# VH-VL binders against Mucin-19 (Muc19): the designs that were tried, part 30

Target 1, 175 residues: Mucin-19 (Muc19), of Mus musculus (Mouse) (q6pze0r851to1025)
Amino acid sequence: STCHVYGEGHFRTFDGESYSFDGLCQYTFLEDYCGQENGTFRILIESVPCCENGLTCSRKVIVTFQDQNIILQDGKVTAVQTAESTDCRERSANLYSIHTVGLYLIVKLLNGIILIWDKYTKVSVILDPSWQNKVCGLCGNNNGDLKDDFTTRHSSVAAGALEFANSWKTSQECS
Below, E stands for the ipSAE of ESMFold2; O stands for the ipSAE of OpenDDE; V2 stands for 0.75 times the mean of E and O plus 0.25 times the DockQ between their complexes.

## First folded at step 22 (VH-VL; framework fv_denrakibart)

Design f2 (from m3 with heavy chain D31N; at its last look DockQ between E and O 0.74; V2 from the best seeds 0.80)
Fold by OpenDDE, look of step 22:
Structure f2 (fold): chain C 175 residues (1-175), chain A 121 residues (1-121), chain B 113 residues (1-113)
Amino acid sequence: as target 1 above (175 residues)
Amino acid sequence: EVQLVQSGAEVKKPGESLKISCKGSGYSFTNYWIGWVRQMPGKGLEWMGIIYPGDSDTRYSPSFQGQVTISADKSISTAYLQWSSLKASDTAMYYCARQEWYPSREAFDIWGQGTLVTVSS
Amino acid sequence: DIVMTQSPDSLAVSLGERATINCKSSQSILYSDNNKNYLAWYQQKPGQPPKLLIYWASTRESGVPDRFSGSGSGTDFTLTISSLQAEDVAVYYCQQYYSTPFTFGQGTKVEIK
């Protein structure tokens, strides 16, 4: 299953729902927390406008996995060890790999999640079948049912894309 | 039918500017990359660069960086290749071609018919 | 830049016979994570634009006859025409799209003997 965001906020969920949204806040693109305290990864996205007209120039992506924060920004990838990490950075090599292939930077996590970034506005996530019905966020819930892809952070089904996307803001103070 | 249609042949003099076009139809223009390929007379194919019309992300071959400008107008599903000052050595056939993005096949699957550019004094 | 080198530059083959074109990349274009070779083959007939034949080194594009096949991995690739037909007279190009710039081979001209 693959989820995409591209262009001026065009999304395609794992279950195949298409919608458009281009907010200026930080949003949960994909995670496995889904309202619980116990999760293993979180992918956040932020749109970076090019100019005053609000057109999205690029997307910043923040991947939190284990004790690693992987930041995709300005065409570069930066890995930051969280303060909670007590181990040497050498262990990071086992948690994820980074490759540049073609036009894309690819981040593969140990948990099988693959993140594809064109270093600009296109972000894709590929999930193994084992992640079925175990994720949430702007990418949907990957449960095979397109009808409930707009499941909000509050476990309700939004009537539209705007409501859905806004529910996945990392901060509700951001408008 | 999915197709790329390029503008007509051009006959120019050295020093003149030129902008040729590549119009896509039959598909969502903003969902694919558009690459430009040069083919000098009797020679092989040269990858010039590529643009994503959806956000105008443009990547150039080092050999063509600064030599040409690639742009797109997604409102009319058109990509452009332009020169500010043509040289005789710019005489060639120029092709545009569509490329899918990851995780698709990423090869040039649809090609324009080509635009012949002749630059001579 | 990844340099693509084809061999031979030209090939004359009798009708119905096998045509083999080789393409070498200066470095591996195999992506280990998906085990795909970022190699395409194109056919360009006289007066026409190139046409995609093979992508991912060995996958035929839709509509391409079965007599065309691609093989190889890493740095060495081969396009095979199992039984050359008259309509197969063309110049064939390999291209890598593993890293920018997406370089082409110099081309191989296939003619009927």
Scores: ipSAE 0.884, ipTM 0.947, lowest interface PAE 0.5, mean pLDDT 94
Fold by ESMFold2, look of step 22:
Structure f2 (fold): chain C 175 residues (1-175), chain A 121 residues (1-121), chain B 113 residues (1-113)
Amino acid sequence: as target 1 above (175 residues)
Amino acid sequence: EVQLVQSGAEVKKPGESLKISCKGSGYSFTNYWIGWVRQMPGKGLEWMGIIYPGDSDTRYSPSFQGQVTISADKSISTAYLQWSSLKASDTAMYYCARQEWYPSREAFDIWGQGTLVTVSS
Amino acid sequence: DIVMTQSPDSLAVSLGERATINCKSSQSILYSDNNKNYLAWYQQKPGQPPKLLIYWASTRESGVPDRFSGSGSGTDFTLTISSLQAEDVAVYYCQQYYSTPFTFGQGTKVEIK
């Protein structure tokens, strides 16, 4: 299944809901925490405006996976292993791969998540089948049911995209 | 039916401007790349560049950077290739072609019929 | 830039014979994470746009006859027409889409002997 965002915040969820939301804060694109403490990853996004009429010219993507923090910004990728790891992981090569192929920068995580970025505004995520009904965020819950695709961070179903998307802000009250 | 329909043949003089078009139909125009390919008379194919109409992400071959402008108007499902000042060496057939987003086919699966541009004094 | 070199430049074969076109890239166009070769083959008949025959080096496009097949990996690729038909007279191009700028081979003209 695939979720994407492009342009001025044009989203399509894993279950096929399309909506527009042009927020200028940081939001949870996708995570497996979903109100629990035992999650394994988060993917956060931010729109980067350009010096023309406030239009989106790029996206910053932050991936937290295991003890790794992978940042996609300005056409580049950087990764930092957290100091919190107690297992003495010396190398992260088995946890993810990063390649530029065709028109894209592609991050493949060991957990079956593939992140595709055109180094501009479009970010898409492909999940292998094992992630069905295990995720939440701006990409929806991947349960095959459109009726609850606007499930907020607080587990309520929003009436519209604005309430839904704003619930996924990570900053306190960024506007 | 999925198709790309290009504007008609052009006969121009050196120094004139030109904008040729490529209109997509039968599919979601903003979800596919549109590329431009030049074919000089009796020669092979040259990739000029590509645009993603959904967000206007535009890439150029170094050989064509600064020589042409690729753009799109998604409200009318149309991509454009334009010159501000034509040269005789711009005489060629110009094709637009569609390319899928990763990880599908990603090759040029649908081609326009071509636009012949003739530049002569 | 990745240079694509086709051989031969021109090929004449009898109807019903096998035609083989070689394409070499100046560097590998295999993406190890999906195990795909980013190579396409196009057919261009006179007065027509190119038509996609093969993508991912060996996958036939829908509606392309079974006599067309692609093979190879890494840097060395072939297009095979197992039994040449009259309608297969055309110029054939390979193209890499692994890295920008995307590049085509110079073309191979296939004629009936």
Scores: ipSAE 0.753, ipTM 0.888, lowest interface PAE 1.0, mean pLDDT 89
ESMFold2 (binder alone), look of step 22: mean pLDDT 93; pTM 0.947

Design f3 (from j2 with heavy chain D31S; at its last look DockQ between E and O 0.77; V2 from the best seeds 0.79)
Fold by ESMFold2, look of step 22:
Structure f3 (fold): chain C 175 residues (1-175), chain A 121 residues (1-121), chain B 113 residues (1-113)
Amino acid sequence: as target 1 above (175 residues)
Amino acid sequence: EVQLVQSGAEVKKPGESLKISCKGSGYSFTSYWIGWVRQMPGKGLEWMGIIYPGDSDTRYSPSFQGQVTISADKSISTAYLQWSSLKASDTAMYYCARQEWYPDREAFDIWGQGTLVTVSS
Amino acid sequence: DIVMTQSPDSLAVSLGERATINCKSSQSILYSDNNKNYLAWYQQKPGQPPKLLIYWASTRESGVPDRFSGSGSGTDFTLTISSLQAEDVAVYYCQQYYSTPFTFGQGTKVEIK
């Protein structure tokens, strides 16, 4: 299954719902926490405007996975271990791979998640089938049901994309 | 029927501008890359660059950067290749071609018929 | 830039015989994480645009006859036409799409002997 966003916030969820949302805050693209504390990853996105016409010219992606933060921005990728980890021996070289291949920067996580970035505005995520019904965020819940594709952070079904997407904002201070 | 249809042959003089077109039909234009390939008379194929019409992400071969402009108008499903000042060395056949997003085919699966550009004094 | 080198530059083959075209890249074009070689083969007949034959080094495009096959990995690749037919007279190009700028081999002209 595949979710993507590109351009001025044109989304397609894992379940096939297409919607537009042009927010300038940081949002949860995908996570497995979903209201619980025992999640294993988050993928956050921010659109970056750069044009006099108000166009999105870039997108920043932040992946938290294990003790790693993987940041995609400005055509580059960096990975840094969390500040709370003081033991270098807990670092695993096999938790993920990062390569520039073809037109894309590709991050493959051990947990069966593949993140594809064109180094511009388009971000795609491909999930291993084992993730069915286990995720939430702007990509939807991956449960095969179009009726609840706009499930908010608070587990209610929004009538439209604006309410749905704003519920996935990571900071309410941003408007 | 998936097609890329290019504008007709052009005969130009050095220093003139030119914009040639590539119109896609039968598929979702904003969901595929459109690349441009040059073939000089009697020579092989050269990748010039590529655009993703969905967000206008545009990449150039270093050999062509600054010499041409690649653009698209998604409202009419058309990609463009443009010169501000033609040179005699721009005489060639120019093809547009479609490329799928990761992880599918990712090769150029559909090609336009080509546009012959002749630049002579 | 990844340089793609084809051999031979031209090839004359009798009808029904095997034609073999080699393509070598200046560096590996295998992406180990998906185990795919980013190599395509195109056929170009006179006055026509190129036509995709093979992608991922060995996967035949839909509608391409079984006599066309691709093989190889890493830096060395081969296009084989198992039984040459008259309509196979063309120039054949390999292309890498592993790293920009994408590059083509110089072409191999295949003719009937």
Scores: ipSAE 0.740, ipTM 0.882, lowest interface PAE 1.1, mean pLDDT 89
Fold by OpenDDE, look of step 22:
Parts: structure tokens; sequence; C-alpha cells
Structure f3 (fold): chain C 175 residues (1-175), chain A 121 residues (1-121), chain B 113 residues (1-113)
């Protein structure tokens, strides 16, 4: 299953729900925490406007996986090891791989998650079937039911895209 | 029907400016890349560049960087190729073509009919 | 840039006979993670725009006759027309879309002998 965000905030969830939202905050695109303290990965997205008209110029993506923070920004990828890591960077090669293919930068995580970034505004995530019902965020919950794709951070189903997306802000102070 | 329709043939003189168009229909124009391909008379295909109309992300071949400008107006599902100052060597057929993005086929699956540009003194 | 080189430049084949066109890339266009070759074949008939025949090196585009097939991996690719038909007279191009610029081969002209 694949989740997409592109253009001026057009989303397609894993279950096939389409909606539009283009907030200026940081949002949880995909994670497996889902209200619990125990999680293994988190993908955050931020829209960067090009000008005063509010058009999205690019999207910054932050991937947190194990002791690695992978930042996709300004057409580049930067990997930062968290301060909690006691292991050498050489181990990072085992946690993820990065490839440039065609127009895209592809990040493949050891857990099977594939992140595709066009170095601009288009971000896609591909999940193995094993991730069914194990994720949450703007990409939905990947449970095969389109009706509950707007499950909020609070485990309720939002009535609309705006409510849904706003629930996945990483900071509620951001408006 | 999914199609790309390009503007008509152009006859120009060296030094003149030109903007040709490629209009998409039958599909979501902002969901696909639009590439431009040059074919000089009796020659092969040359990839010029590509644009994503949804956000105007534009990427050029090094050979065409600075030589042409690729743009799009998503409100009318149209992509453009333009020259500020034409040269005789710009005489060619110009095609626009649609390209899906990852993880789809990513090849040029739909082509415009082409725009013939003739530049002569 | 990845250079695409086709061979031969021209090919004359009798009706009903096999036509084989080769395409070589200057570097591998195989993406190891998805095991896909970023190679397309196009057919351009006289006075017409190119038409997509094959993508991912070996997948036929919808509507393309079964007599067309693509094969190869890495740097060496082949387009095969198992039984050449009159309507197959055209110039054929390979293209890589593994890295920008998405370069084309120089083309192979297929004619009836």
Amino acid sequence: as target 1 above (175 residues)
Amino acid sequence: EVQLVQSGAEVKKPGESLKISCKGSGYSFTSYWIGWVRQMPGKGLEWMGIIYPGDSDTRYSPSFQGQVTISADKSISTAYLQWSSLKASDTAMYYCARQEWYPDREAFDIWGQGTLVTVSS
Amino acid sequence: DIVMTQSPDSLAVSLGERATINCKSSQSILYSDNNKNYLAWYQQKPGQPPKLLIYWASTRESGVPDRFSGSGSGTDFTLTISSLQAEDVAVYYCQQYYSTPFTFGQGTKVEIK
C-alpha cells in the first residue's frame, strides 16, 4: 500500500482516501506510535511556502528510525545520529539505504518502509502488508477501511480533512 | 480520452521569441509530469526537461538549461516551452509527453502530436 | 549523463521474420531495491509522435501487440519483434529514466526487406 502527498497539499491515504490540506505546521505523516509510548518510527512533514501567496514550494521530511534522524530538505538528505546512540555511524548503513533514481530520492528503512521524495513537494511512503493496522498519521491507519481514515491523534474519527489533519500537528500551539 | 494537444506549427525568424503550448485533457493534469522532447529534422529524440504542473517543479537537461524555459498553468491544464531568442538551430519538432511518478511506470505514456518550429531568415 | 547506444542504426527484415534491436546503457539502470530496469522502448512511425511500447525493460504497454517484447537487465537490453508486420515499419528508440537527463538512444530504423 502507498500513501502520497503532492502539490498544494493533496493527500492519498493507504486505504485510498483523498483529501486536501496544506497547513504550515509540522505534522505526523506516518508513525507506529499511535498514542503509545512504544514506537519504532516516525515520519514528519512540513510545508515550505515559496512566496506570500501560500503556495507550497517544498516539503521538509524528518524520519526518525531507531537512533537515526534522516532529514530531507532543500533537495538534500542529511542523516543525524541521535545523542542517545552509542554506536558508530557505520551501523547506520544497516538501518537504512538511500538511492537516487530518476527524479526521486528513495530512503529504504530496515523495517521495510520505503520513502520516496522528489526533492520538492511530492512524498510517498510504501508499506509492506505486515504494516496493516499498525500505523497512523496523515496517511491514515492502513486498515483497509476507507471510512475511518480520518482517525485523529485522539483515536476519534474526524468529520473532515481539516480537523483530521490538525489533529496530527506535532505542536498544538502552531496554527 | 486522455490526450495532450499541442499548439500549431510556428514559422519564425532568428532572434524572435516563441512560446508553444501543450494542453492535457481526460486526466488530472496536476498529477503527472510533462516532459518536452526535441526532434531535429531527420534526427532522434532529445530529452529537454520536465515539469510537474502541480507545483511547477521544473528540471532541465544540461544541454537545454538556459536555452529554453519550461512552465505550466495548471488552471488551464497547459504546459509551455518558450524561447527568448530563437536560433536557426532551434528548427525541430517539439513533443510534450506525460510521465507518471513513482511507483508507476515513469515512462512517457501519452504524447502530444508535436509542434513543428521552423526558424529561418 | 547516461549514454544510450542502439544497434543497429537500421534494420531490414522480411515480413513475418524476427527483428531484434539492441540498446546499451553506459551504466547500469537497474535499481537494486525494486529490481526494475528503468528502460523504455518507443515506436515512432513516419509523421507521428513516439508511442510507448515497453516500460521497465520488459513490460508491454496496454494495447501493444504480443509480438513486441523487451528483455535485458543492467546495461544490455533488447527489443524483439517476433514476426514483423507491415505496420511495424518505424524508428524505435530506447530511453533510460534512471537518472536525469532521461536520455534516448539514437534510434533504429526498421524497414521491410
Scores: ipSAE 0.861, ipTM 0.937, lowest interface PAE 0.6, mean pLDDT 94
ESMFold2 (binder alone), look of step 22: mean pLDDT 93; pTM 0.950

Design f4 (from a3 with heavy chain D31S; at its last look DockQ between E and O 0.72; V2 from the best seeds 0.75)
Fold by ESMFold2, look of step 22:
Structure f4 (fold): chain C 175 residues (1-175), chain A 121 residues (1-121), chain B 113 residues (1-113)
Amino acid sequence: as target 1 above (175 residues)
Amino acid sequence: EVQLVQSGAEVKKPGESLKISCKGSGYSFTSYWIGWVRQMPGKGLEWMGIIYPGDSDTRYSPSFQGQVTISADKSISTAYLQWSSLKASDTAMYYCARQEWYDSREAFDIWGQGTLVTVSS
Amino acid sequence: DIVMTQSPDSLAVSLGERATINCKSSQSILYSDNNKNYLAWYQQKPGQPPKLLIYWASTRESGVPDRFSGSGSGTDFTLTISSLQAEDVAVYYCQQYYSTPFTFGQGTKVEIK
């Protein structure tokens, strides 16, 4: 399954729903928390304008995975460990790989998630089959059913993309 | 049928401007890269640069940076290659070609028929 | 920049015989994480645009006859035409798409002996 976003917020969910949402805040692209506290990762996105007219010129991506905070911004990738570990060599050595190949920067996570960024506006996520029915966010829920792809953060099904996407905003202070 | 159709042959003089086109049909134009390849008379193929029409992400070979402009108009499924001031050394055949996104072919799978540009006094 | 070098520059082969074209990259174009060699082969007949034959070094494009095969890994690659046909007379190019700028080999002209 593949989910992507590009340009001025043109999304396609894992289940194939296409919609446009041109928000300038930070949003949950994909996570496995889904209203619970026991999740393992989050992928957040922000549209970055480069001109006074507010057109999207890049996209910032933040991945929280175990005790890592991986940031894709300005064509670069940085990783910051969020907590002290008794054996941090084991975690960093086995958690992810980052490479530039072809036209893309590719982050492969141990949990079966592949993140592809063209260093510009397009971000794609590929999930292996083990993630069926286990995710939520702007990418939908990956359950093979388009009828509930617009499931909000509060577990209701929105009728339109605007309500759906705004429910995945990470901060109410941004508007 | 998936096709890239290029504009016709051009005969120009040095110093003139030129914009040639590459129209895609039969597929989602904004979901594929469009590259431009030069072939000088009797010579091999040279990658000039590439654009993703979905968001206008454009990249140039260092050899062509500043020499040409690559652009696209997604509303009419058309990519462009443009010179502001042609030189005699720009005489060549110019191809557009389509390239798939990550983890597909990622090679140039569909090519336009070519546009012959002749620059002479 | 990754330099792609083909050999030979020209090759004359009898109908029905094997034609072999070599391509060497100046650095490895194998991406270990996906186990793919970022190499393509194109055929260009006189007066025509190039046509994709092989991608990922060894995967045949749809509609390409079985007599065409690609092999090799890392820096050394081979295009083989197992039984040359009259319609195979063309110039053949290898191309890396591992990193920009993408680059082509200089071409190998295949003719009937």
Scores: ipSAE 0.681, ipTM 0.870, lowest interface PAE 1.3, mean pLDDT 88
Fold by OpenDDE, look of step 22:
Structure f4 (fold): chain C 175 residues (1-175), chain A 121 residues (1-121), chain B 113 residues (1-113)
Amino acid sequence: as target 1 above (175 residues)
Amino acid sequence: EVQLVQSGAEVKKPGESLKISCKGSGYSFTSYWIGWVRQMPGKGLEWMGIIYPGDSDTRYSPSFQGQVTISADKSISTAYLQWSSLKASDTAMYYCARQEWYDSREAFDIWGQGTLVTVSS
Amino acid sequence: DIVMTQSPDSLAVSLGERATINCKSSQSILYSDNNKNYLAWYQQKPGQPPKLLIYWASTRESGVPDRFSGSGSGTDFTLTISSLQAEDVAVYYCQQYYSTPFTFGQGTKVEIK
């Protein structure tokens, strides 16, 4: 299953729901926490406007996986070791790989998640079947049911894209 | 029908500016890359650059960087290739072509009919 | 830049006979994670724009006759026309889209012997 965001906030969830939303906050694109404290990864996205007209120029992506923070920004990828990590950086080589193919930067996590970034506004995430019903965020819940793709952070089904997307803000103070 | 329609042939003099167009129809114009390819008379194909009309992400071949400008107006599903100052060596056929993004075929699957640009004194 | 080199530059083949065009990349264009070769083949007939024949090195574009086939991996690729037809007279180009710039081969002119 594949989730996409592209252009001026066009989304396609894993289950095939399409919606448009282009907020200026930080949002949970995909995670497996889903309201619980125990999770293994989180992908956050932020839209970067080109100008005051609100057009999205780029998207910043932050991947938290194990003791690594992988940041996709300004056409580059950077990896930051978390303060809690006591392991050598050499261990990170086993947690993820990075490839540039065509127009895209590809981050493959050890858990089988593949992140594709065009270094601009397009972000895609590919999940293997083992992630069915185990994720949440703007990409939906990957449960095969398109009708409940707008499941909010609060485990309710939003009536529309705006409500849905706003529920996945990392900070509710951001508007 | 999915198609790319390019502007007509151009006859120009060295030093003149030029902007040619490529209009897409029959598909979501903002969902595909548009590449430009040069073909000099009797020669092969040269990849010039590419633009994603959805966000205007533009990438050039090093050989054409600074030599041309690629742009797009998504409101009218049109991509552009322009020169500020033409040279005789710019004489060529110019094609636009559509390319899908990741997890698709990613090759140029739809081509415009080409725009012949002739630059001579 | 990845350099694409085709061979031969020109090929004359009798009708109904096999035509083979080779394309070599200066570096591997195989992506190990998805096991795809980022190679396309195009056909350009006189006075026409190029037409996509093969993508991912071996997948035929819709509508392309089955006499056209692509093979190879890594750095060496081949376009095969199993039985050359009159309408197959054209220049054929390989292209890599593994890394920018997405370079083309110099082309191979296929003619009827």
Scores: ipSAE 0.851, ipTM 0.932, lowest interface PAE 0.6, mean pLDDT 94
ESMFold2 (binder alone), look of step 22: mean pLDDT 93; pTM 0.948

